# VH-VL binders against DNA-directed RNA polymerase V subunit 5C (NRPE5C): the designs that were tried, part 19

Target 1, 233 residues: DNA-directed RNA polymerase V subunit 5C (NRPE5C), of Arabidopsis thaliana (Mouse-ear cress) (q9m1h8)
Amino acid sequence: MEETMAEEGCCENVESTFDDGTNCISKTEDTGGIESKRFYLARTTAFEMLRDRGYEVNEAELSLTLSEFRSVFGEKPELERLRICVPLRSDPKKKILVVFMGTEPITVKSVRALHIQISNNVGLHAMILVLQSKMNHFAQKALTTFPFTVETFPIEDLLVNITKHIQQPKIEILNKEEKEQLLRKHALEDKQLPYLQEKDSFVRYYGLKKKQVVKITYSKEPVGDFVTYRCII
Key: E = the ipSAE of ESMFold2; O = the ipSAE of OpenDDE; V2 = 0.75 times the mean of E and O plus 0.25 times the DockQ between their complexes.

## First folded at step 9 (VH-VL; framework fv_ecleralimab)

Design k3 (from g6 with heavy chain R100K, light chain Y96W; at its last look DockQ between E and O 0.72; V2 from the best seeds 0.00; counts 0 for: pae E 2.1 > 2)
Fold by OpenDDE, look of step 9:
Structure k3 (fold): chain C 233 residues (1-233), chain A 121 residues (1-121), chain B 107 residues (1-107)
Amino acid sequence: as target 1 above (233 residues)
Amino acid sequence: EVQLVESGGGLVKPGGSLRLSCAASGFTFSNAWMHWVRQAPGKGLEWVGRIKSKTEGGTTDYAAPVKGRFTISRDDSKNTLYLQMNSLKTEDTAVYYCAKEYEWYYAFDIWGQGTLVTVSS
Amino acid sequence: SYELTQPLSVSVALGQTARITCSGDNIGSKSVHWYQQKPGQAPVLVIYDDSDRPSGIPERFSGSNSGNTATLTISRAQAGDEADYYCQVWDYSSDWVFGGGTKLTVL
């Protein structure tokens, strides 16, 4: 009965103290570049969105490169300088304001401060808040105190223009006449059209309202084009 | 303040003519689809007709009882809607309201206070 | 022509719930709108698109629409709710159609 003493080999845990100190400095420099890029993308998409909504947008803002953006706004842009204020093409007295919010939590205090800050802006009929943080319920409620419509976009939703996605069907927004003609032609009610929800990314991008109708064209080779209509609900 | 103000109502003989006006304020009138609705004394509401925005063709539609006799027009430069009423009948006696169509809902969100038209011999 | 039918009158006790109906063929497939009209005043939109409330309309006002009947509900009825109420739809063949109106009396 040979008791084979199993030698417990002491695996010396060589704590390789990888001094990860060097990786922290590179992360801080790269953070400014990432932040500026994020604002560039979001701001560009915001201008595209405003153009597509019928606002007067300077083509120079749409063609701005990241390098040019950084030259103008720096690697750490001041949020107030990023603001966009443009008139509606159909009514130049109506302006929309785009405000970029900071990374701090948005509170009622923050919303009130913003309200005071923009109170001198004449002709504002709409505002878009680009959010980098979550808005609490109280802050959301405070947005309803503005005398105009306020929309909120997480900045992540503006990093890519959804309309530029290659696989997207062609979307056409019907005017009121076209909608009525469609309904009359087919003896349809609004409720009999397939639905598109207001929270849909396309609906939000175009700023479509409830009861608007969109024409969606799907191109499928070799079958051809398929057209459908959807009502916003 | 958003407001519609009708004017031009009065007493007219059968076969006569009258022109109503509706002055709009507080909203972009040129983009609005505008309607006339009437209410005979002690009766319900009756749609009379509409005019679309100029940007959407500016076309008009009329209810069958007034078709060929009434004409709706608009002057966007004056923010004013008109109803020309010709060949008036006793049954045209009503308070006439101008109303704004509510966005995309086929409802009326803004109404004037109305103007009384009395057709009597 | 498309037609809407309303009861001529509805009575409700103060603080109770009033229900005004509007009947039409397959009205549930349409969007129904409701107007309040007080004596000597213009109509006021109180419900649009079956159940939505314009700004300034109390939460006591609600709407529903299904099948052949739309309903305006006024909870916690107040003396100031005494008025005529009209339902309205748009029809592709008949254009804008109003109901005959319902007189609401608050007792």
Scores: ipSAE 0.836, ipTM 0.955, lowest interface PAE 0.6, mean pLDDT 92
Fold by ESMFold2, look of step 9:
Structure k3 (fold): chain C 233 residues (1-233), chain A 121 residues (1-121), chain B 107 residues (1-107)
Amino acid sequence: as target 1 above (233 residues)
Amino acid sequence: EVQLVESGGGLVKPGGSLRLSCAASGFTFSNAWMHWVRQAPGKGLEWVGRIKSKTEGGTTDYAAPVKGRFTISRDDSKNTLYLQMNSLKTEDTAVYYCAKEYEWYYAFDIWGQGTLVTVSS
Amino acid sequence: SYELTQPLSVSVALGQTARITCSGDNIGSKSVHWYQQKPGQAPVLVIYDDSDRPSGIPERFSGSNSGNTATLTISRAQAGDEADYYCQVWDYSSDWVFGGGTKLTVL
């Protein structure tokens, strides 16, 4: 009555196989494996997002494998150890903090506790909360009491990095000078540009502010590059 | 603690010159697009000119009545905005305010208390 | 040469609602900003982008903008609201343009 799990015939894939006494699929609680993979994916995407926003990110964090992640953090990572704190490249005194929240509903008390935890983190100018649960409007309102902008992302939105999709049109973020030149060239006000919603996944990935403009290029054949501009609202 | 303080105002004869300063504190001056706005005694607000942040080009723009006579500059190491006024006219008599542009809105969210320039003789 | 027109003065009884207009050709296509200036003081931004309030501005200040008219509304007028009010836009051809100002008197 001792089950033997052999290496032959056991693998991680989407195919469903019955147990044969070797090893591939077992009927056990694998909540730690699922949890660690979700944190790994979200944390890797968060590092990529911060790099793309202009923060100084260690290249080793971007290349970390799942097995290396599990070696460091375990199958059920302690959330506090997952935090990310990196400086802005253009102003290294300004730092962003990424906090991974637990599965319990997020309340005003949760936000207050976070306030206390980070009170000694000097130089924070922004924070991102990675959520595993819903946040009611009272908790959302409490986030506005921080002396800096706090963004929230459901962890599900970070399991895949949306900027790696090859079908996505080319998107360029205009700076203020480029936006002003565009408006003057076309005799336009920004309200006359098509809009891109503040809640859009791309807008949220780059943390774009209202009134910023993005250039979107659809390119297929030499005749027919289609360019449109959209203003964040 | 966010503050803009103008200085250098005074009495000057027509045709003369005057240099105004605006000391900034409490925000990252080097990232800000800065403006001068003036107000003649008992009159309304009038835009004078703008200087962009150096990272966004550092260029200046001026209202038509002052173009060619006024020059806006900045010293980011001193957190200071300047207005050099040459060939002054009696119609340049005003309180001169420095102001900070608000994000992407083309509005002015921070103003100094102003410095009076009187052009007479 | 884009121009903004405001009434020279508006009066309101204490506790009542004041409305200050800012007229311009197709002003509804522009973002309108409003400033309060009390005697001997610098202007203070009270409304930006037609209807948004900066931090610290009470909810009784509101704004709207459509067609050729933008309006600043001050409900439950208080003695401390007595001031000059300026509207302002950016225009692609005329740059920063202010209205002439409106003196609000709280009776």
Scores: ipSAE 0.516, ipTM 0.843, lowest interface PAE 2.1, mean pLDDT 87
ESMFold2 (binder alone), look of step 9: mean pLDDT 95; pTM 0.964

Design k4 (from g6 with heavy chain N31D; at its last look DockQ between E and O 0.76; V2 from the best seeds 0.00; counts 0 for: pae E 2.4 > 2)
Fold by ESMFold2, look of step 9:
Structure k4 (fold): chain C 233 residues (1-233), chain A 121 residues (1-121), chain B 107 residues (1-107)
Amino acid sequence: as target 1 above (233 residues)
Amino acid sequence: EVQLVESGGGLVKPGGSLRLSCAASGFTFSDAWMHWVRQAPGKGLEWVGRIKSKTEGGTTDYAAPVKGRFTISRDDSKNTLYLQMNSLKTEDTAVYYCAREYEWYYAFDIWGQGTLVTVSS
Amino acid sequence: SYELTQPLSVSVALGQTARITCSGDNIGSKSVHWYQQKPGQAPVLVIYDDSDRPSGIPERFSGSNSGNTATLTISRAQAGDEADYYCQVWDYSSDYVFGGGTKLTVL
């Protein structure tokens, strides 16, 4: 009985007429709503993340409400319609694509199909896959054959934008020239800078690569600004 | 296929000049930091100089033995790196390689096959 | 100026392990890269950032770097490994520096 799924994909034939903290969740009434809410939250976080990475993001996408999202995409959104493709502000010829993957296991065949789908998308320089399922080891290796960086995020990691829920220092990403100038100025090698791990949630949020350096400025509270530099490892 | 192809090598008398070219393909040349590395016959590798991407200033840096005599330039519209060599000396005799810097590592991941420059009287 | 020192030659028996050293003052604070060069050919990057392998380089190639010495290790040496090997670093004062090279002979 628990193995039986809803008729329209995420729904079950149960009804809840009360919202008084009961353990019984109306899967048939809420399943599509839960799925659309998850996509809405993840997609909104993705837009905010892309804006913070320097991509040109329309303010309307950042301010979209759940009800507006549902009126456009429905309770069970078509995944291809959820895709995001936006240009880099500093070089509009370079674009990033965000793809929302389904619940089926992601295999080498899935990755190959995606590669074919995007083969004529001129100017793609990066891609993000939002995952709802496991990606096997062979599929992960297949991602490295793309001519650009492909990142993956479990959808659960995008349901909340981490930069909005804690006090944040100011983060500035140094380009290669700025990193070299910093090292020369202080007579340093890159291994002599404090580290920040690639797994760090902020590193992943900003899409930072190994050996990049970030400048972190802590607020003037309680005593003036404090600046530190960290190298991604 | 990622490829670098040098050309322009040859025989030159001391005090003369040569211009080397390096044609790039298979990658975004305008984003890359590009280098010249040389190797005298029977000797080891020696860094000559580099040019940074235009986005990061497009500036050049040179090894001490060639500073003031060699000039590196790039033409991103033609995906081509250049080395102008002036006031050549016999010790400049070498195979000259162009090379691409690998991301943020200060390593050289793509090399051309080299072009021979011989400086002799 | 910053200098790197390598032995002129190293010999290894077929199937055995070769180790090629690269010495420099506090080289452990730098990222060390290794290149293989066969006669008449361009160098090929075989190790970067001390121990990482580019795609296509066999797992037999490994690297380490600590203190004043970095080491390229080639396990189960093959005839095709016979080549010159160069270490290289970036230094804040000397920029890009190569070692003098080591001729690996497989016996």
Scores: ipSAE 0.503, ipTM 0.841, lowest interface PAE 2.4, mean pLDDT 87
Fold by OpenDDE, look of step 9:
Structure k4 (fold): chain C 233 residues (1-233), chain A 121 residues (1-121), chain B 107 residues (1-107)
Amino acid sequence: as target 1 above (233 residues)
Amino acid sequence: EVQLVESGGGLVKPGGSLRLSCAASGFTFSDAWMHWVRQAPGKGLEWVGRIKSKTEGGTTDYAAPVKGRFTISRDDSKNTLYLQMNSLKTEDTAVYYCAREYEWYYAFDIWGQGTLVTVSS
Amino acid sequence: SYELTQPLSVSVALGQTARITCSGDNIGSKSVHWYQQKPGQAPVLVIYDDSDRPSGIPERFSGSNSGNTATLTISRAQAGDEADYYCQVWDYSSDYVFGGGTKLTVL
């Protein structure tokens, strides 16, 4: 009965003190670059969105490179300088304001401060808030106190323009007359059309309202074009 | 404040003519589809007709009872809607309201206080 | 022509729930709107698109629409709710159509 003494080999835990100190400095420099890039992408998409909504947008803002953006706004842009204020092409007296919010939680106080800050802006008929943090219920309610429509976009939703996706169907927004003609032609009610929800990214991008109708054209080779209509609900 | 104010109502003889006006304020009148709705004394609401926005073609539609006799027009520069009523009948006696169509809903969200038209011998 | 039918009158006790119906052929496929009209006043939109409330309309006003009947519901009826109520639709063949109206009496 040979008691084979199993030698418990002491695995010396070599605590490799990886001095992770050097990786912290590179993360801070890279954070400014990441932040500026995020604002660049979001701001560019916002301009594209505003253009597609029928606002007057300077082509120079649409063609701005990241390098040029950084040259103008720096690696840590001042949020107020990022603001976009453009008129509607059909009515230059109506302006939309895009405001980029900070990373801090958005409170009622924040919304009130913004309200005071923009109170001198004449002709605002709409505002878009680009959010980097969650808005609480009270702050959301405070947005209804503005005399114009306020839309909110998480900044992440603006990092990529959804309309530039290669597989996207052609979308045409019908006016009221075209909608009515469509309904009359087919003896349809708007409720009988396939639905598109207001929360849909396309609906939000184009700023479509409930009961608007969109024409969607799908191109499928070799079958050709397929057209469908959807009502916003 | 968003407001519609009708004017031009009064007493007229059968076969006569009357022109109603509706002054709009507090909203972009030129973008709005505008309507006339009437209410005979002690009766319900009756749609009279509409005019679309200029951007939507500016076309007009009328209810069958008034078609060929009534004409709706608008002056966007004056924010004013009009109803020209010709060949008036006793059955045209009503309070006439101007109303704004509510966005895309085919509903009426803003109403004037109305103006009374009395067609009597 | 498309037609909407409403009861001539509905009575409700104070604090109770009133229901006003609007009947039409396949009205559930249409969007129904409701107006309140007090004596000597213009109509006021109280419900649009079956169930949506304009700003300033109390939550005690609600709407539903299914099949051949739309319903305006007024919960916790108040004396100030005494009025005529009209349903309305748009029809592709008849344009804008109103119901005959319902007089609501609060007892």
Scores: ipSAE 0.843, ipTM 0.955, lowest interface PAE 0.5, mean pLDDT 92
ESMFold2 (binder alone), look of step 9: mean pLDDT 95; pTM 0.966

Design k5 (from g6 with heavy chain N31Y; at its last look DockQ between E and O 0.49; V2 from the best seeds 0.00; counts 0 for: pae E 2.2 > 2)
Fold by OpenDDE, look of step 9:
Structure k5 (fold): chain C 233 residues (1-233), chain A 121 residues (1-121), chain B 107 residues (1-107)
Amino acid sequence: as target 1 above (233 residues)
Amino acid sequence: EVQLVESGGGLVKPGGSLRLSCAASGFTFSYAWMHWVRQAPGKGLEWVGRIKSKTEGGTTDYAAPVKGRFTISRDDSKNTLYLQMNSLKTEDTAVYYCAREYEWYYAFDIWGQGTLVTVSS
Amino acid sequence: SYELTQPLSVSVALGQTARITCSGDNIGSKSVHWYQQKPGQAPVLVIYDDSDRPSGIPERFSGSNSGNTATLTISRAQAGDEADYYCQVWDYSSDYVFGGGTKLTVL
C-alpha cells in the first residue's frame, strides 16, 4: 500500500510585473472616426430605407463613400447637418424628415425643443428619429403631440441594411387590390394569414402598416420556389 | 382638416335620375378608396358601393340593390366623388353619405354629413 | 350573403358599463368595426379592427371579437354616449356588411 506522496508542486506565482508601459494611445482620436462611420452607415441606410419606401432620394446620397462623407460632414458631424428631408415620389407636397439625435438622454424637453425647431417645416407628414440613447416614457408620449407620424430607430438598427442580407427571401408588398384579390381567391380573412409583427425589422424598415400583406418567396433548390403570405399585425 | 361634403340631394320622382357629389379636402384624395353608404329614414346603414383609387385600378363595386342603376365615379383633379343614380325607386329614399376607407382595415374613418335623397310620386 | 345581427336596443345606467353585441357566423375570424351615430349626425368610427380606437375616441370605448360574437363595451357610460351603434365587417362574398344597429339609452 505505497503511499505515493503527491508532491505539491509549489507553482510559484511569478508575479511578472510586466510594467508594459504600452502607450495609452489616445483612444480619443479613434472615437471621432468611429462616430463619423456610425453616422455614415446610419444615414446611408436611412436613405436606402426612404428610397424603398417610395421617397425621392438623390442617387448621389446613396453612393456617397465614407471618405466623401467625412469630407463633407467632418469627423464630428453636426447633427443638424445630417438631417434628411425628402419628398414622397407620389406626392411631392408630403415630406419626411430624418433627425439624428445626440448621445444625451432624450427628454420631454428635448422633444419640445425639436418640435419648435421643425415647426417651420412645411409639408412634413412623417418624421424618423435616429436615437443614440434611450427615450424615456414621457418623451415617448411627447412624440404623439406631433401632427404627423414619428418613428424611432436606434442607430444600431441602421448600421446595416437588413435588406442586403444575401439569405433573405424575396419579399413583395401587396397593394390593397392585390391583397383583396388574394383574400377573395382563397376565401380567406386577413386574420387567417400567418402574421408578421409591426416590430419586425423588415416591417419597420419598409414602414409597413397593420393589415398590409407581404408575399414571401423562398427559393429552395432543387425543390423550387415556396410562396407564403403574411399579414402585418 | 379632413372633410367630406356631400351635395346634390333632393326630391325626385320614381324612375328619375339624380347625381350626388362629394367634395374631399384635407387629405390626398387620389389614393383613397371612396364609398357611398346610405341610410333610409329610421333605418340602419347600408353600403351602396365603392370606387378604388386609380393606382389600384379604379374599379367599382356595388351592392346588389343598386347594381345596374347606380354608377360611382371620381375626379381626382377636383377631389370629388360622384354617385349617378338612375331609375330611382322609392326604396332608394335615404340620406347618402360619402365615406373614406380607413387605410387597410375595410372600415370607414371619415364621413360626410350626408345628403338627403327623397324618391316620391 | 353574410349577415350581422345586433340587439335593437340596450339600456345602461349612468356611470355603468354598456355592452352591445354583434353576432355573425364565425365573426371572430373577421375584423369588426364599430360606429356611433347620434341623431341627425353622420356615423363616427369608434372601434376598428375589433379593439383599436381612432384618435380622439375615449378609452371608455373598447371592443372584443371571438367566436360568433363581437362586443362593443362602453365603460362609465355618459349621457353623451346615447346613440345608435353599428357593427361592420368586410366579407369576401358580401363586401361591406353593417349590422342592423343598436340604440343605446343611458338612464
Scores: ipSAE 0.839, ipTM 0.957, lowest interface PAE 0.5, mean pLDDT 92
Fold by ESMFold2, look of step 9:
Structure k5 (fold): chain C 233 residues (1-233), chain A 121 residues (1-121), chain B 107 residues (1-107)
Amino acid sequence: as target 1 above (233 residues)
Amino acid sequence: EVQLVESGGGLVKPGGSLRLSCAASGFTFSYAWMHWVRQAPGKGLEWVGRIKSKTEGGTTDYAAPVKGRFTISRDDSKNTLYLQMNSLKTEDTAVYYCAREYEWYYAFDIWGQGTLVTVSS
Amino acid sequence: SYELTQPLSVSVALGQTARITCSGDNIGSKSVHWYQQKPGQAPVLVIYDDSDRPSGIPERFSGSNSGNTATLTISRAQAGDEADYYCQVWDYSSDYVFGGGTKLTVL
């Protein structure tokens, strides 16, 4: 009845369960645990982001309270234990890894060390680095040496989930065939779709790549849905 | 290293058939849209056809001169692309390249070295 | 069907700037890609999406695209740049289209 044996190359879901005596997360003064609170908020946002990108995320991670987080990881969590590795729901052989980086500057040497650390993790198709320090240009260029896409997020950008603002539109990501069908249907060339910038917070939240197309649906009750298509640039 | 290696080229008479293979290595072949492009001796590049990844429909598209005579297929378990050429004409004489589409760009970022097909009496 | 036109040949003096054009109706609305092919070799992608360089392509290679003309620019031309160059687009009605190719001669 148990899932105690992990198969080789398969990410296991990180589970943390605890009976909670929760505090309101919006409280501005947390007793000495500001560091653990920041990791908790960023890690929770990361799980929500991965779920919204179509990864299989354990519901317990989404509902984990700050006190439960501190019970499992402590007031000064070991960053290696915070890592997230989850499979894509539509193709479980494809996994994403989220790594929480330390406060030291990230250099080319740091990137090479990361290559070694993950060399045995078969099936990775993407990685996210949560940064606590600035990354210089040489280190950023070194990230291109990975055989998959690597995204970076300053931890500050993950302290609040931007999709929890009111009246978020529905976003559907087109695959390559669906994009091609859209272009042919409307007799459009590649560049004639309206653009959405790669730096846009929603683009970064959903991990969209250049030239991908999103269908954005705004629900307006009396007039129905308003639909637009945007190409990432 | 990422590479593509074509094989199966040779001399064939008009009206004959030939099957080309392209062995892929160093990337996840099953995710890729794959192409055949040809080049007649001393001439320019000409697109022949495409096969999409199975997850995006696995469908094929062909240039007009070869439609109905050529068939592109793939075997993802063997990381191999195929081109079946039937009813060959002297105009089909060319070096045949397999190529990988650069994701989302409609460009060809990886090419094989090509295999020569000669159609002659 | 959609067609691309390139000059048959272009000459450039060593160390000078070469420009190879690719003409097509409203080509500025399309993403243009460029390939270098040396004798007896497969093509190599040198510019994609008008102006982007793949990893390993020197900054001497650049591209632009507007109106009815896309241009591949090779600054500080070297002997090793001598090759055939092809432009290529995708078109919603004609699929993948190559230009006729341009032979670059470095003098």
Scores: ipSAE 0.506, ipTM 0.841, lowest interface PAE 2.2, mean pLDDT 86
ESMFold2 (binder alone), look of step 9: mean pLDDT 95; pTM 0.967

